# Designs tried in a protein design chat: VHH binders against p49116. Part 326

Target 1, 238 residues: p49116
Amino acid sequence: EGPLLSDTHVTFKLTMPSPMPEYLNVHYICESASRLLFLSMHWARSIPAFQALGQDCNTSLVRACWNELFTLGLAQCAQVMSLSTILAAIVNHLQNSIQEDKLSGDRIKQVMEHIWKLQEFCNSMAKLDIDGYEYAYLKAIVLFSPDHPGLTSTSQIEKFQEKAQMELQDYVQKTYSEDTYRLARILVRLPALRLMSSNITEELFFTGLIGNVSIDSIIPYILKMETAEYNGQITGAS
Key: E = the ipSAE of ESMFold2; O = the ipSAE of OpenDDE; V2 = 0.75 times the mean of E and O plus 0.25 times the DockQ between their complexes.

## First folded at step 26 (VHH)

Design rd9 (framework vhh_7n9e_1; at its last look DockQ between E and O 0.85; V2 from the best seeds 0.78)
Fold by ESMFold2, look of step 26:
Structure rd9 (fold): chain B 238 residues (1-238), chain A 119 residues (1-119)
Amino acid sequence: as target 1 above (238 residues)
Amino acid sequence: DVQLVESGGGLVQAGGSLRLSCAASGFRFSEYGMYWGRQAPGKGREWVSGISGDDSYTAYADSVEGRFTISRDNAKNTLYLQMNNLKPEDTALYYCATHTYSGRPEDYWGQGTQVTVSS
């Protein structure tokens, strides 16, 4: 078998809704997040190793890791998205929900801790100056995670993950030969992704688009979306 | 319309071999990943083996790895499953499927071909 990822899998260009409003509203935030989600899901389905798995396995893998892929996408695209501004707008919307007594005190604490963890993760990735190849391999590592409960075909998934890890190792050592510890510093960031709550990510970024429908429930439809329809969604032609 | 027609099933003694074929039409065959599934009596459908559209990657269920080989001939729009060292537990209706991007949540499936392995 050849490389797990090719150069086509490194390209990851997010196009933001235009124009950016003076005051970020729920619609702009949700459209921006949806574009990133669609880009991430279509990236995953383009991988030959992913195509070699059955439909049920594909759906289970993406359901298990979509939040990790999304979070990596946020970190990768943080400057293009103006993520700091989006998170500030989200905090303002949460403050209004508190004012209207729509959130419990325990929920508020959980949401604010999640926002802080997300900011910390994105900042740490920016400080490491992670490049597009490294992001692509990290995404593959989280996609082909055999550790998620309920997966079948875990032997095959593990082999694909090991391939992604090896290719990342080879890339980092070749490209950053003067930085002996770069691979270790990158890999140490991955456990933080597993701590991100998909339910809170949905509340922060997706409340307006899916009308109380979980991302988990629409993943089979996103994975089967026509490429032409996908391109229309990215350009805002829906 | 997508059409998938399986053939090559039959009765075979344990330890024997069969080669299944899946003739595909109605889509650009080489652009899509394909896989085989099977359904034994009284059981749910089980994924058996898959292959990417460009033929660069294959995957196998643990129960068949080392005994079954998936392949495709993109010039003939045909998917194959070479089944060696067959066991009675391999007895099932075998069907092929294609990953499609039609906006429908379910992949396209053939009607299947019966494989029966006698002890």
Scores: ipSAE 0.711, ipTM 0.900, lowest interface PAE 1.1, mean pLDDT 87
Fold by OpenDDE, look of step 26:
Structure rd9 (fold): chain B 238 residues (1-238), chain A 119 residues (1-119)
Amino acid sequence: as target 1 above (238 residues)
Amino acid sequence: DVQLVESGGGLVQAGGSLRLSCAASGFRFSEYGMYWGRQAPGKGREWVSGISGDDSYTAYADSVEGRFTISRDNAKNTLYLQMNNLKPEDTALYYCATHTYSGRPEDYWGQGTQVTVSS
């Protein structure tokens, strides 16, 4: 078998909605997040190993890890997205909800903690100066996780995950030969992803756009969306 | 319109072999992963094997690993499934499918070809 990922999988270019509003409204945030989500899922779909799995398995994998993929995408695209500004805007919008007494104190704490975790994770990734290859492999490791409940063909998934891990190891050894512990430093960041609530992520980034529709429910549609249709969305079609 | 037509099924004794074919049309065949599924009487659809668009990766269900081989000929728009050491539990309607999208969340699949393995 060839490599799990190729150079084509390293490219991860997010196109932001245009024009950028003076005030980051909920629509802009949701649109930006949606584009990232679409990009992330279509990235997964472009992986040959992913293509070799059945539809049900593919959907189940993405449903299980979309939050992690999305979060890695946020980290990777933090500068292009002006993520700090987006998060600040989200906090401001949340503050309005707080003033309207729409959230319990406990929920407010949970949401604020989640935002903090997101920011810290992205900052940590920036500090590590994670490159495009490393992001790609990390995404693949997250994608092909066999330990999610309800998955079928776990042996195949595990094989693909191992392949991703091996390729990452090889890449890091080759590219960062003087940094013996870089691989470990990178991989140790992955547990932080699973501490983040997909529900809260969905609420923060997607509620304004999808309403009561869950990310879980639209994943099959996104995965099967034609590339041309997706491209049309990022070229200014709103 | 996407069209998938399976062939090659039949009756075979346990331990025997069959080779299934799937003729595809109506889409850019090489750009999409393909897979075989099967449905036994009274059971749901089961994924059997898959192959990437560029033929660089294959995957198999645990139940058929080592016995079945999926392949494709992109020049002929054809998907294949070589089935060796067939078992009675392999008896099912075998269908090929693709992940192409035409505005619906469901996959495209053919009508299937019957494989019956006798003891």
Scores: ipSAE 0.800, ipTM 0.909, lowest interface PAE 0.5, mean pLDDT 91
ESMFold2 (binder alone), look of step 26: mean pLDDT 83; pTM 0.836

Design re1 (framework vhh_ozoralizumab_d1; at its last look DockQ between E and O 0.57; V2 from the best seeds 0.68)
Fold by OpenDDE, look of step 26:
Structure re1 (fold): chain B 238 residues (1-238), chain A 119 residues (1-119)
Amino acid sequence: as target 1 above (238 residues)
Amino acid sequence: EVQLVESGGGLVQPGGSLRLSCAASGFRFEDYGMYWVRQAPGKGLEWVSYISWDSKYKLYPDSVKGRFTISRDNAKNTLYLQMNSLRPEDTAVYYCATRWTGSSPEDSRGQGTLVTVSS
């Protein structure tokens, strides 16, 4: 078997709405998040190993880890997104909701803590200066996580995760040979992703985008796109 | 102010076709994904299609997949929905929207256009 990832899986380019408005409204935030979500899911679909698991297993995996993938995407695209500005805008909008007494004190605290965790995670990744290859492998490790409940083909998933880990290890050893503990420093960031609430993430970034349709429910529609249709979209040939 | 104006609705027999249009103004249409949603009599809102800003991504629920086609012309600030093989259960008011929520006052949709599928 060949490598899990190729150079084509390293590319992860997010295009933002341009120009950035002076005032970041909910519409802008949701659009930006939507673009990142689609980019992340289509990235997953582009992995042959992912395709080999079958549609049902793929759906289950992405449902389980979409928030983690999304969060890694936020970290990776933090600069192009001006993530700090987006988060500040979200906080401002939240303040308005607070003033209108739409949220309980406990809920406000939970949401604010979540925003804090997101910011801290992204800052920590920036400090580590994670490159595109490392992000690709980290996303693969997160994607092929066998420890989610209800998964089928867990042995195969585990195999793919191990392969991702090994390839990351080889890459880091080759590219950052002088930094013996870089791999460990990178991997210890992954547990922070499990602290993130998918529900709160959805509320912050996707309010009004899908309405009463959850990200969980929309995932199958993204993943079950026909191969020809999918390929056409990837090549820009609609 | 965001303005969306739907058109193209009407009465059609089962198996027939309609093409809906939505004229958009008041925002940078070319930068945003767009939705078609519908509301049948006595039912809630449901989404029927999504198209990304660059038309790269198009989504359909199973209820309309293979029958409906969403498209857009950014130069004309216009969203389209081609509806083929229409069924009585497709009878609804159809709305175009920049966002779709069932409860948010920030929802941006037009007045809608009525589609009636009846023999």
Scores: ipSAE 0.815, ipTM 0.907, lowest interface PAE 0.6, mean pLDDT 91
Fold by ESMFold2, look of step 26:
Structure re1 (fold): chain B 238 residues (1-238), chain A 119 residues (1-119)
Amino acid sequence: as target 1 above (238 residues)
Amino acid sequence: EVQLVESGGGLVQPGGSLRLSCAASGFRFEDYGMYWVRQAPGKGLEWVSYISWDSKYKLYPDSVKGRFTISRDNAKNTLYLQMNSLRPEDTAVYYCATRWTGSSPEDSRGQGTLVTVSS
């Protein structure tokens, strides 16, 4: 039928708590991350192909891929979020926790490795100067992944993923016609997303969102959230 | 320091309505999402609603969805909860919170306002 995504799905405008505090704190980081999560979930819910899969399948898909969508959002919004500054503040906090013997060395090593992988991913995306259309299709490719365990309708999900891949290819070839290998360079970044731990993402960014509950358990409520239409349906303008 | 003051609780009959208010001070209320949580007699804390900083997103558990409506007025630093079609199981102390931690809030939860639903 029509295209998988429309121009309205390219808009992805994140508004940060203002002003950024001189000394970053957990409330600022958690509020900023929560805004990105809600923006990402609102984005996914707005896709007609996603809506067509039904609520149970939608919940299963988002439980499987929310961390990949969130990580793509971090890369896309890294500059407006001042992500490097946030990650540096987290690293300093973790190093203080080592000095005070508050966390186990194994856990801190896992968290530091995750931060390095996240920073490397964001840097690689910035070097490629990934645009908003490319991000939208990359998000669609990770959203409609049929490979996750426990999914229903995997053949339909695969067809939607193939459609996202085709539309990305068409866009890149038309827009970056002199860059023969751009599509390949973009697509080889996706496997890194599967290396990202949702558990560690929750520890880094979501302390205090709903207290001690996991993002996995709140996803059905996020997918059913009421959204105000006055400000726009995918993002607000600023 | 963060200060949250709940009001509007009282005794209502099943099927009745009540509107709770929460006056906030000591932080930039307009920058942060807000929660309503409740504690029934002898029970732990249960979240009942969330609203984003700009009111764009509102979340409810299934137990209250369709009956409760969260809202906020950033100009007045006030959070609201409209509770309709009240049931005896809604009887609880209701708190507003800037961050919900499940057991003990570090940053703020008010003293609460009691809602009793009984004939």
Scores: ipSAE 0.605, ipTM 0.812, lowest interface PAE 1.7, mean pLDDT 85
ESMFold2 (binder alone), look of step 26: mean pLDDT 82; pTM 0.829

Design re10 (framework vhh_ozoralizumab_d1; at its last look DockQ between E and O 0.58; V2 from the best seeds 0.65)
Fold by ESMFold2, look of step 26:
Structure re10 (fold): chain B 238 residues (1-238), chain A 119 residues (1-119)
Amino acid sequence: as target 1 above (238 residues)
Amino acid sequence: EVQLVESGGGLVQPGGSLRLSCAASGFRFEDYGMYWVRQAPGKGLEWVSYISWDYKYTMYPDSVKGRFTISRDNAKNTLYLQMNSLRPEDTAVYYCATHWTGSSPEDSRGQGTLVTVSS
């Protein structure tokens, strides 16, 4: 059996495009978000318990939770991404679009509310000082969610989620022994992830990724990502 | 002022091969993932390949996996698509793309290069 996660699953290093542009740049935002998405999917793929569930189950799980996993990644990487700066630039753009009548007022309201919920979530995680181990187990808990209709192996998925919860509990009790309610405070943050709209996340961070193709439709291909062959200078010239 | 210029299209028999190129300028190409997309006559855009900024990841839809190979040369600011075992259904205008830069997703791609596969 063994631990659900190893130390390799705690390391979550995001490398950003440089430099950060002076003005809102869809290239920068979409690339930054894509790197986080691929890092998150690669993280999920690397978990032996995830691998054990089989390809159809894996695709179904990720389709159901990719936005929650991505949102946890945003919170974890908020500082290195300069997420507050990115969100402020998006808000300013949306406010200008209202003044210029370029977008539906109802849609802009939905997007602004989503941004505020995202900022609140990231602030609450920073206030709790969530560490890398805690993030890794929170991601595992949202990944192994047995409550999706039509899943096979629901008992096995639930067992993996319970194991993630147990390992998180053990870690928190060992590392934060004087904070009796830290685990409970961390876990009550998870329902807020269900309030995040995958449609709006795509609009904020993934507009133009593959034209109008949704993240949901490309998840099977993301899970099958290949390492590209690289040979230095002769690539594409030969 | 992002600019993407595709080349290498042409007429080819079924089963043949072509190599497409995309010259990029106006942005730090080495920091951005790149796509190939295609548009058959009268149809919408179809994604056909992706490669990450650091060469680490590639993705292909099932329709082209095993036949197409995306590559890039960051020193030359150039993206490539090697297309093998071409079929008539691969006939399309092929575009390299990054992502939306304006009011429309189409603004994040070049003018395209026509590939025609005919018996």
Scores: ipSAE 0.524, ipTM 0.777, lowest interface PAE 1.9, mean pLDDT 83
Fold by OpenDDE, look of step 26:
Structure re10 (fold): chain B 238 residues (1-238), chain A 119 residues (1-119)
Amino acid sequence: as target 1 above (238 residues)
Amino acid sequence: EVQLVESGGGLVQPGGSLRLSCAASGFRFEDYGMYWVRQAPGKGLEWVSYISWDYKYTMYPDSVKGRFTISRDNAKNTLYLQMNSLRPEDTAVYYCATHWTGSSPEDSRGQGTLVTVSS
């Protein structure tokens, strides 16, 4: 059996709307976030092992881990995204929109803590200087997590996760042979992803993008997104 | 200020076709994914199509997949929706949107164009 990931799965290029506006509005934030979300999910669906699980199973997997994938994506693309600036803008928007009668103090605290955790996670990943291969394998480990409730084909999922872990181990050993504990340092960051609330993430980055439709509900359609050719679409529409 | 102006709606028989257009201004159209949404009488907003900023991806709900085709011309700041095999249940006001917010009056959408599918 071949490797779980190929070099094609290492490439994770996020293109941001350009130029960045002086004032990061909700539109810009939502577009940026949606691009990352789509990129993350499309990355997942490009993995043969993922495809092999079948539509129902892979949809369930993505539903379970989209927030973790998204967060890893944020960390990986933090510089390109100017994540700190985006987060600052989000905080500003939050502060401007906070109505004491609509948002409880506890909720405000939760949201702010979430932003803090997100920033800390991304900073920690930056400090570790995680490379593209390591991110790819980490995303795969997160994607093929068998411990989510309601999953089918858990044995197969476990196998894929193990394969991802092994490939990561081999890569780290080969690439960072002098750093004996690098693998452990990298893997120990994964639990932090489970501390992230998908609901809060959705609220922060995707408010207004899909309206009252949750990311959970739209995931099947994202996974089914079709490639489009500009000329073909124009001709077809004529 | 973001401005979106929909056109192309009208009365059509079941099985017929229409092509909607949306003229966009007030923002960098080429940098943003675009949506078509619709609101049928007595119903809430429903998204019916999405196209990415770079033309690379389109997305459809099952209700319109295979019948509707979203496209765009960034040079003309125009979004299109080709609607084929129209059904009575497609009757709605159709809106172009930069993002879909089901409930916000501040939605970045136009005034809409009415599509009526009836015998």
Scores: ipSAE 0.817, ipTM 0.910, lowest interface PAE 0.6, mean pLDDT 91
ESMFold2 (binder alone), look of step 26: mean pLDDT 80; pTM 0.807

Design re11 (framework vhh_ozoralizumab_d1; at its last look DockQ between E and O 0.56; V2 from the best seeds 0.00; counts 0 for: pae E 2.4 > 2)
Fold by OpenDDE, look of step 26:
Structure re11 (fold): chain B 238 residues (1-238), chain A 119 residues (1-119)
Amino acid sequence: as target 1 above (238 residues)
Amino acid sequence: EVQLVESGGGLVQPGGSLRLSCAASGFRFEDYGMYWVRQAPGKGLEWVSYISWDSKYTMYPDSVKGRFTISRDNAKNTLYLQMNSLRPEDTAVYYCATHWTGSSPLDSRGQGTLVTVSS
């Protein structure tokens, strides 16, 4: 049995629309978020263990954890994305971008708290100086979570999660041998992900989805996305 | 100002083919994923295809998968939709779009081109 992740799974490069406009509109934010979402899901798709679970189970897993994966991606790509600037722009567009109707005080508070939690989480990850390997394993741990309701093959999922955890442990021990408690510090960040609302995340970053399509509903199609290679075969050299 | 102009629609028999084009202007076309959407008479808007900014990925609903092919030429700021094996249920006005929520002033969608599939 080989490792769960390979070096190819460590690479997580997000390309942003360029140049960044002076005014970050909803279109820019949605495009950026979409790219990250696609990158995250395609990353998952590239893991052999994930593939082995089958399409239905894969879809269920991603539906359950996409917000956590996306949030980890935000943290990992915070610098490239200028996340603070994006979040500021989102706040500025809060009235118009989240709801068409006037937001209640309670809803505003809820949304602002969510933004705060996102920022704090990303800041905490930055402070820990999480590297690409650690992010990859953390994503895997989040992805292969057996504790979501309605999952099939829970035993296999648990096995993969354990494998991810073990590989992370080994990596941290090897790479950060002088920091005995690094693994613990990293893992204790994961609960924060579960405190974040997928609905609010969707409202903040994906308000531009065509026809008000939900992330949940589009996930199966994202996981089935065709590659450029396929396109080239059909339309000629792209 | 963002402008999208669709063309290529027309009347076609079942099993026939059409190729739609969308000319884009007013924004950095090469930086954004693009959609084809359609609206059949009396029905809501339905997405039928997506292509990423770099054409690395395309996405289709099951209703058109295997029959429709989205592509783009960033140098020409043009989006394409090759439609094969057309069916009567494909009859609709087809639009190219960046993002469309139905209510945002930042929505970008063209005027559309009519595709009619009928014997």
Scores: ipSAE 0.810, ipTM 0.904, lowest interface PAE 0.6, mean pLDDT 91
Fold by ESMFold2, look of step 26:
Structure re11 (fold): chain B 238 residues (1-238), chain A 119 residues (1-119)
Amino acid sequence: as target 1 above (238 residues)
Amino acid sequence: EVQLVESGGGLVQPGGSLRLSCAASGFRFEDYGMYWVRQAPGKGLEWVSYISWDSKYTMYPDSVKGRFTISRDNAKNTLYLQMNSLRPEDTAVYYCATHWTGSSPLDSRGQGTLVTVSS
């Protein structure tokens, strides 16, 4: 009952490490990506519908979709992150890895194809001028995927996804009334998210995150992360 | 060059407390998330805590949650770990670390500080 998302879920403000270094390095890239990941997880767990599904279901949903949420976040924040500059620095690093025989030619091809797909996705979203409301609903549609095997709450998850789709449709119809096919153009971008490899995303953006563990294995801890008010004391919530 | 220097370790009885410090230099400490990790005798590395650059987010594994508190003072380039209710299984060398990707898993760590919890 009630709207799936409120205006607080539309705001998505990423603060970057400052200043941007003269030569981008893996420390800057990993910190920037970590900030986006934590912002995305904070966003997801603030949604009342997500909270209602319970801890086991929450973990399963996020494990299934974290890379898609992260990729939507990259597209939404591409300008503030200077993502094109970050991707160029990654490409330069890959060329150094060839020179030092650290990566096979086949792996480099896989990684380059992934970078190209990511850039094309971000460009397509920028070309459509996707706004903050649309991003919030797209993230909700991705988050509430009913198709994961073994979910006991599949009917509720499907209802939440349908609600996100309905609210997106209503928003687009009201805000872009002269563009009859805007919703369809937006939704046809979602399959591209399935082309993004979690393994390659981790290698590109998260190699330095706590011992090179997979994001999948730390999802339960990220969902339990404590938020402090930063008034000179650390305040935990659990 | 990233430099991290841990201190504050020592011998303590079970149930006791210690506060570890990590002095950081060679990078803009205030812009990066920080970790505490530990290595027990004959065991591999285990992460112990994480704090974001602005202290807004902290994470702990279940083994230390509620007993350990990570904090940072960005003005002093210093990371802290307050350890309460210490147990013998907390005996380890404790390291602070950045999210650096050189050699896996934590090449930009300090030399460590030994914590021994024993009657």
Scores: ipSAE 0.458, ipTM 0.759, lowest interface PAE 2.4, mean pLDDT 83
ESMFold2 (binder alone), look of step 26: mean pLDDT 80; pTM 0.812

Design re12 (framework vhh_ozoralizumab_d1; at its last look DockQ between E and O 0.54; V2 from the best seeds 0.00; counts 0 for: banned pattern WDW H53)
Fold by OpenDDE, look of step 26:
Structure re12 (fold): chain B 238 residues (1-238), chain A 119 residues (1-119)
Amino acid sequence: as target 1 above (238 residues)
Amino acid sequence: EVQLVESGGGLVQPGGSLRLSCAASGFRFEDYGMYWVRQAPGKGLEWVSYISWDWKYTLYPDSVKGRFTISRDNAKNTLYLQMNSLRPEDTAVYYCATHWTGSSPEDSRGQGTLVTVSS
């Protein structure tokens, strides 16, 4: 069998709305988050092993790990996104909600802790100077997690996860041969992803989705979406 | 201020076609994904189509997939929805929409255009 990931899976380029507004409104934040979400899911779709699992299993996997993938994406794209600025803006918007007594004290605490955890995670990843290959493999490890409830083909998923881990190990050994403990250092960061609430992430980045649509509910459609060229769309619409 | 103005609705027979338009202003239209949503009488808001900022992705629910086509003209700041093979259940007010702007949910969509599918 060939490798789980190829060089094509290492590329993870997020394009932000330009220019960045002086005031980051919910519109900008949601668009930015949406682009990252789509990019992450599209990345997953591009993996042959992922495709081999079938539509139902794919959907279940992504539903289970979208928050982790998204968070890894945030970490990876933190500079391009100006994540610190976005998070600050989110906090500011949250402050407005607090002032309006729309949130309970407990909820405020939960949300603020989530933001803190997110910041710490991204900072920790930056300190480790995780490269594109390592991110790709980490995302694959997260994607092919067999420990989520309700999954089918768990044996195959586990196999793919192991393959991702092995390839990461090989890459790290080859690229960072002088750093014997690098693999362990980067893998030990993964548990932090499981501490993060998908619901809170959704509230922070995807508030205002039209029709009160949840990320969970749209994941199947995103995974089924087709790529279309603009000209083709225009012709079809005419 | 974000402004969205829908047009193109009307009465059509089952199996017929309509093309909706949405004129957008007050933001950089070309930088944002856009949505069509609809609200049928007595029902909640339902999204019916999405197009990404870069045209790479279009999204449809199963209810309209294969029948509806979303497109955009950034030069004209206009969003389109081609609706073919219309069904009575497609009867609704259709809105052009973007993400919530943070001020009011009403800022995210226009006044809507009524589509009535009836024999």
Scores: ipSAE 0.769, ipTM 0.890, lowest interface PAE 0.6, mean pLDDT 90
Fold by ESMFold2, look of step 26:
Order: sequence, then structure tokens, then C-alpha cells
Structure re12 (fold): chain B 238 residues (1-238), chain A 119 residues (1-119)
Amino acid sequence: as target 1 above (238 residues)
Amino acid sequence: EVQLVESGGGLVQPGGSLRLSCAASGFRFEDYGMYWVRQAPGKGLEWVSYISWDWKYTLYPDSVKGRFTISRDNAKNTLYLQMNSLRPEDTAVYYCATHWTGSSPEDSRGQGTLVTVSS
């Protein structure tokens, strides 16, 4: 009963560190990525269906899909983030790592292929002109994926995913009524997300987060993160 | 470059309270998330708190949640850690840090302030 998502789940506004430094560095890249990660986790936590699954299920679900949510967030926010500039800076850093022999040649090739796949995914989403409603439903579809190993309550997760799919279908048919192939074109983009490696995403974007702590290991803490209304009352807050 | 100066450490009895401060310079403090980390003698670095750039998100591991409160004053470029209900296992050197690569890169944390909790 009732819609899976409301209009509050469509709003997804990322605020970047400003101004962008002349020479990009680990601090700026990690801050930018951390903002997107926390925005994505805040978004997921706000969904009543997600809340209904319980803490242990939520943690398992997010551990399985955080990289897909993050990658959708990168695509959605690519213009605001100047993602192409960030990726170019990362490629330049990798070239320096080759010169200093810090990484194996096989690892560098693997990371460069991942960057290329990420660029291709973001470009394909931009060419389709995916809107905020469509992104919200796509994120819900990847969040409520019942086929990840080790999940409990997979029947309920599957029902939520089916509901997200139905609501996306209804939205696309109503909003893009003269584009009969739009839903199919959107959905065929999703398998590329499963090709994205979470450990390479961590290397690219999160080497500075909490001293290189794995995103998997901090998911329980991110899901329990305390939020603004009461934090603004702390001594010294602005 | 980045300069972080911690203060406020000392000797305190179990159950006591202490407030740490960190003065930051050399970067736009208001644009970056900040951390408190600690290192007990003979141990590795342990993350104990995080606060987002705009103070709207805070994270705590279970070992300190409910006892420690991180805060920031972006106008004064200062990070704080209020430590209540202190325990002997909280004894450590406490460091203020920004986003950084693990094993103590010099540019990413301060020199630390010692907190000793003992009877």
C-alpha cells in the first residue's frame, strides 16, 4: 500500500567543496566522494520500505549494493561534481604511480579499465537524459536487490524491488508517453553496475576516508549516523 | 601546508570528563570532514569520531557512542571532542585529522594530545 518513494526521495542535491582547487588532491576527491556516499546513505535510510526491513537486513543489503548506489550517484551528479575532471586527476596520479613503481602493471590495467567502464556508464546515462525520478527508482531497484548472496528476507526485498519497477514503469509511461522504448533503454543500463568493483571504487575515491578503512566495515556506522537537527545544538556549532 | 594542533589532554579519573580542541590552518577547514583518531600504547590507530564539513552528520564507533561528542566551529577553524564517562581503555594519544591515508601521513594529522584515564 502506498508509493514506495515520495517526492522527498527524488531530491538529490550534492553540494561540492568550493572552490575546486587548481590542483586536485586526495583530500578534495575523498571529501567529494564522501559527501556523495553520505547523501546516498541518507537517501536509502529515509525510505520507509528500507526502514521496515530491520537493522541487520539493512546492513547486509547496503554492504551488497553500496557501490551500485554510489555509481548511480556519480552518474546523476556527474555535471555538478565535474566528474570528468576528477577522473582525469586520478588518471594522472596513476601515471605517477607507474613512474614510481608503486603498483603492479596488472593492477594499474585493472583500475584503468574500471575508470573506462565508469566513464562509459556515466556517458550512457547522460545521453538518455535520465531525470531525477528515474534515478530515484533505479537506485531503489538496485537497493532492493534480492539476489545478493547471504541476504535474509529476500521475498520481501523482491516485493519492494517489483514495486520500484512498477512505479518506474508507470512514471515513464505517464511522463514520456510518446517514447515507447524509454523504459527498456533505461533498464538495459543496470547490468553495467554489477561490473563495478567496490574495492577499486574505494581505491579511486576513498583512500583518505577514515584512514583507509573499508567501506564494508563502516556501513553499520554510516547507517547509524547522527543527523543535523540535534548536531546544530553542539557547543561551537555555526 | 595542513596544520592541526590538538590540546586539552591530561590525566583524569575514570568516569571523568575532558574536552579536546584542535586548531586547524593551511586549508579551507569549512569544506572538509574532520576526524578524531586515537592510538593507545602499542596499538594501531583507531577512529573515534567523524563530523561532516557542515556539522550535519556525525559518526561514532560503538566503543564511544553516547559518551563522546564531536563538534566544530567553522568560524574559528576549530574541532572539538567532548569526552564523558571516561574509562581506562580510553587512554591514548588523541589526534585531529582530515581525510588521510591510514598509517599517519604527516600532513593529515596533528602531533596529538595525551589522555590518561587512571585511578
Scores: ipSAE 0.530, ipTM 0.791, lowest interface PAE 1.8, mean pLDDT 84
ESMFold2 (binder alone), look of step 26: mean pLDDT 79; pTM 0.797

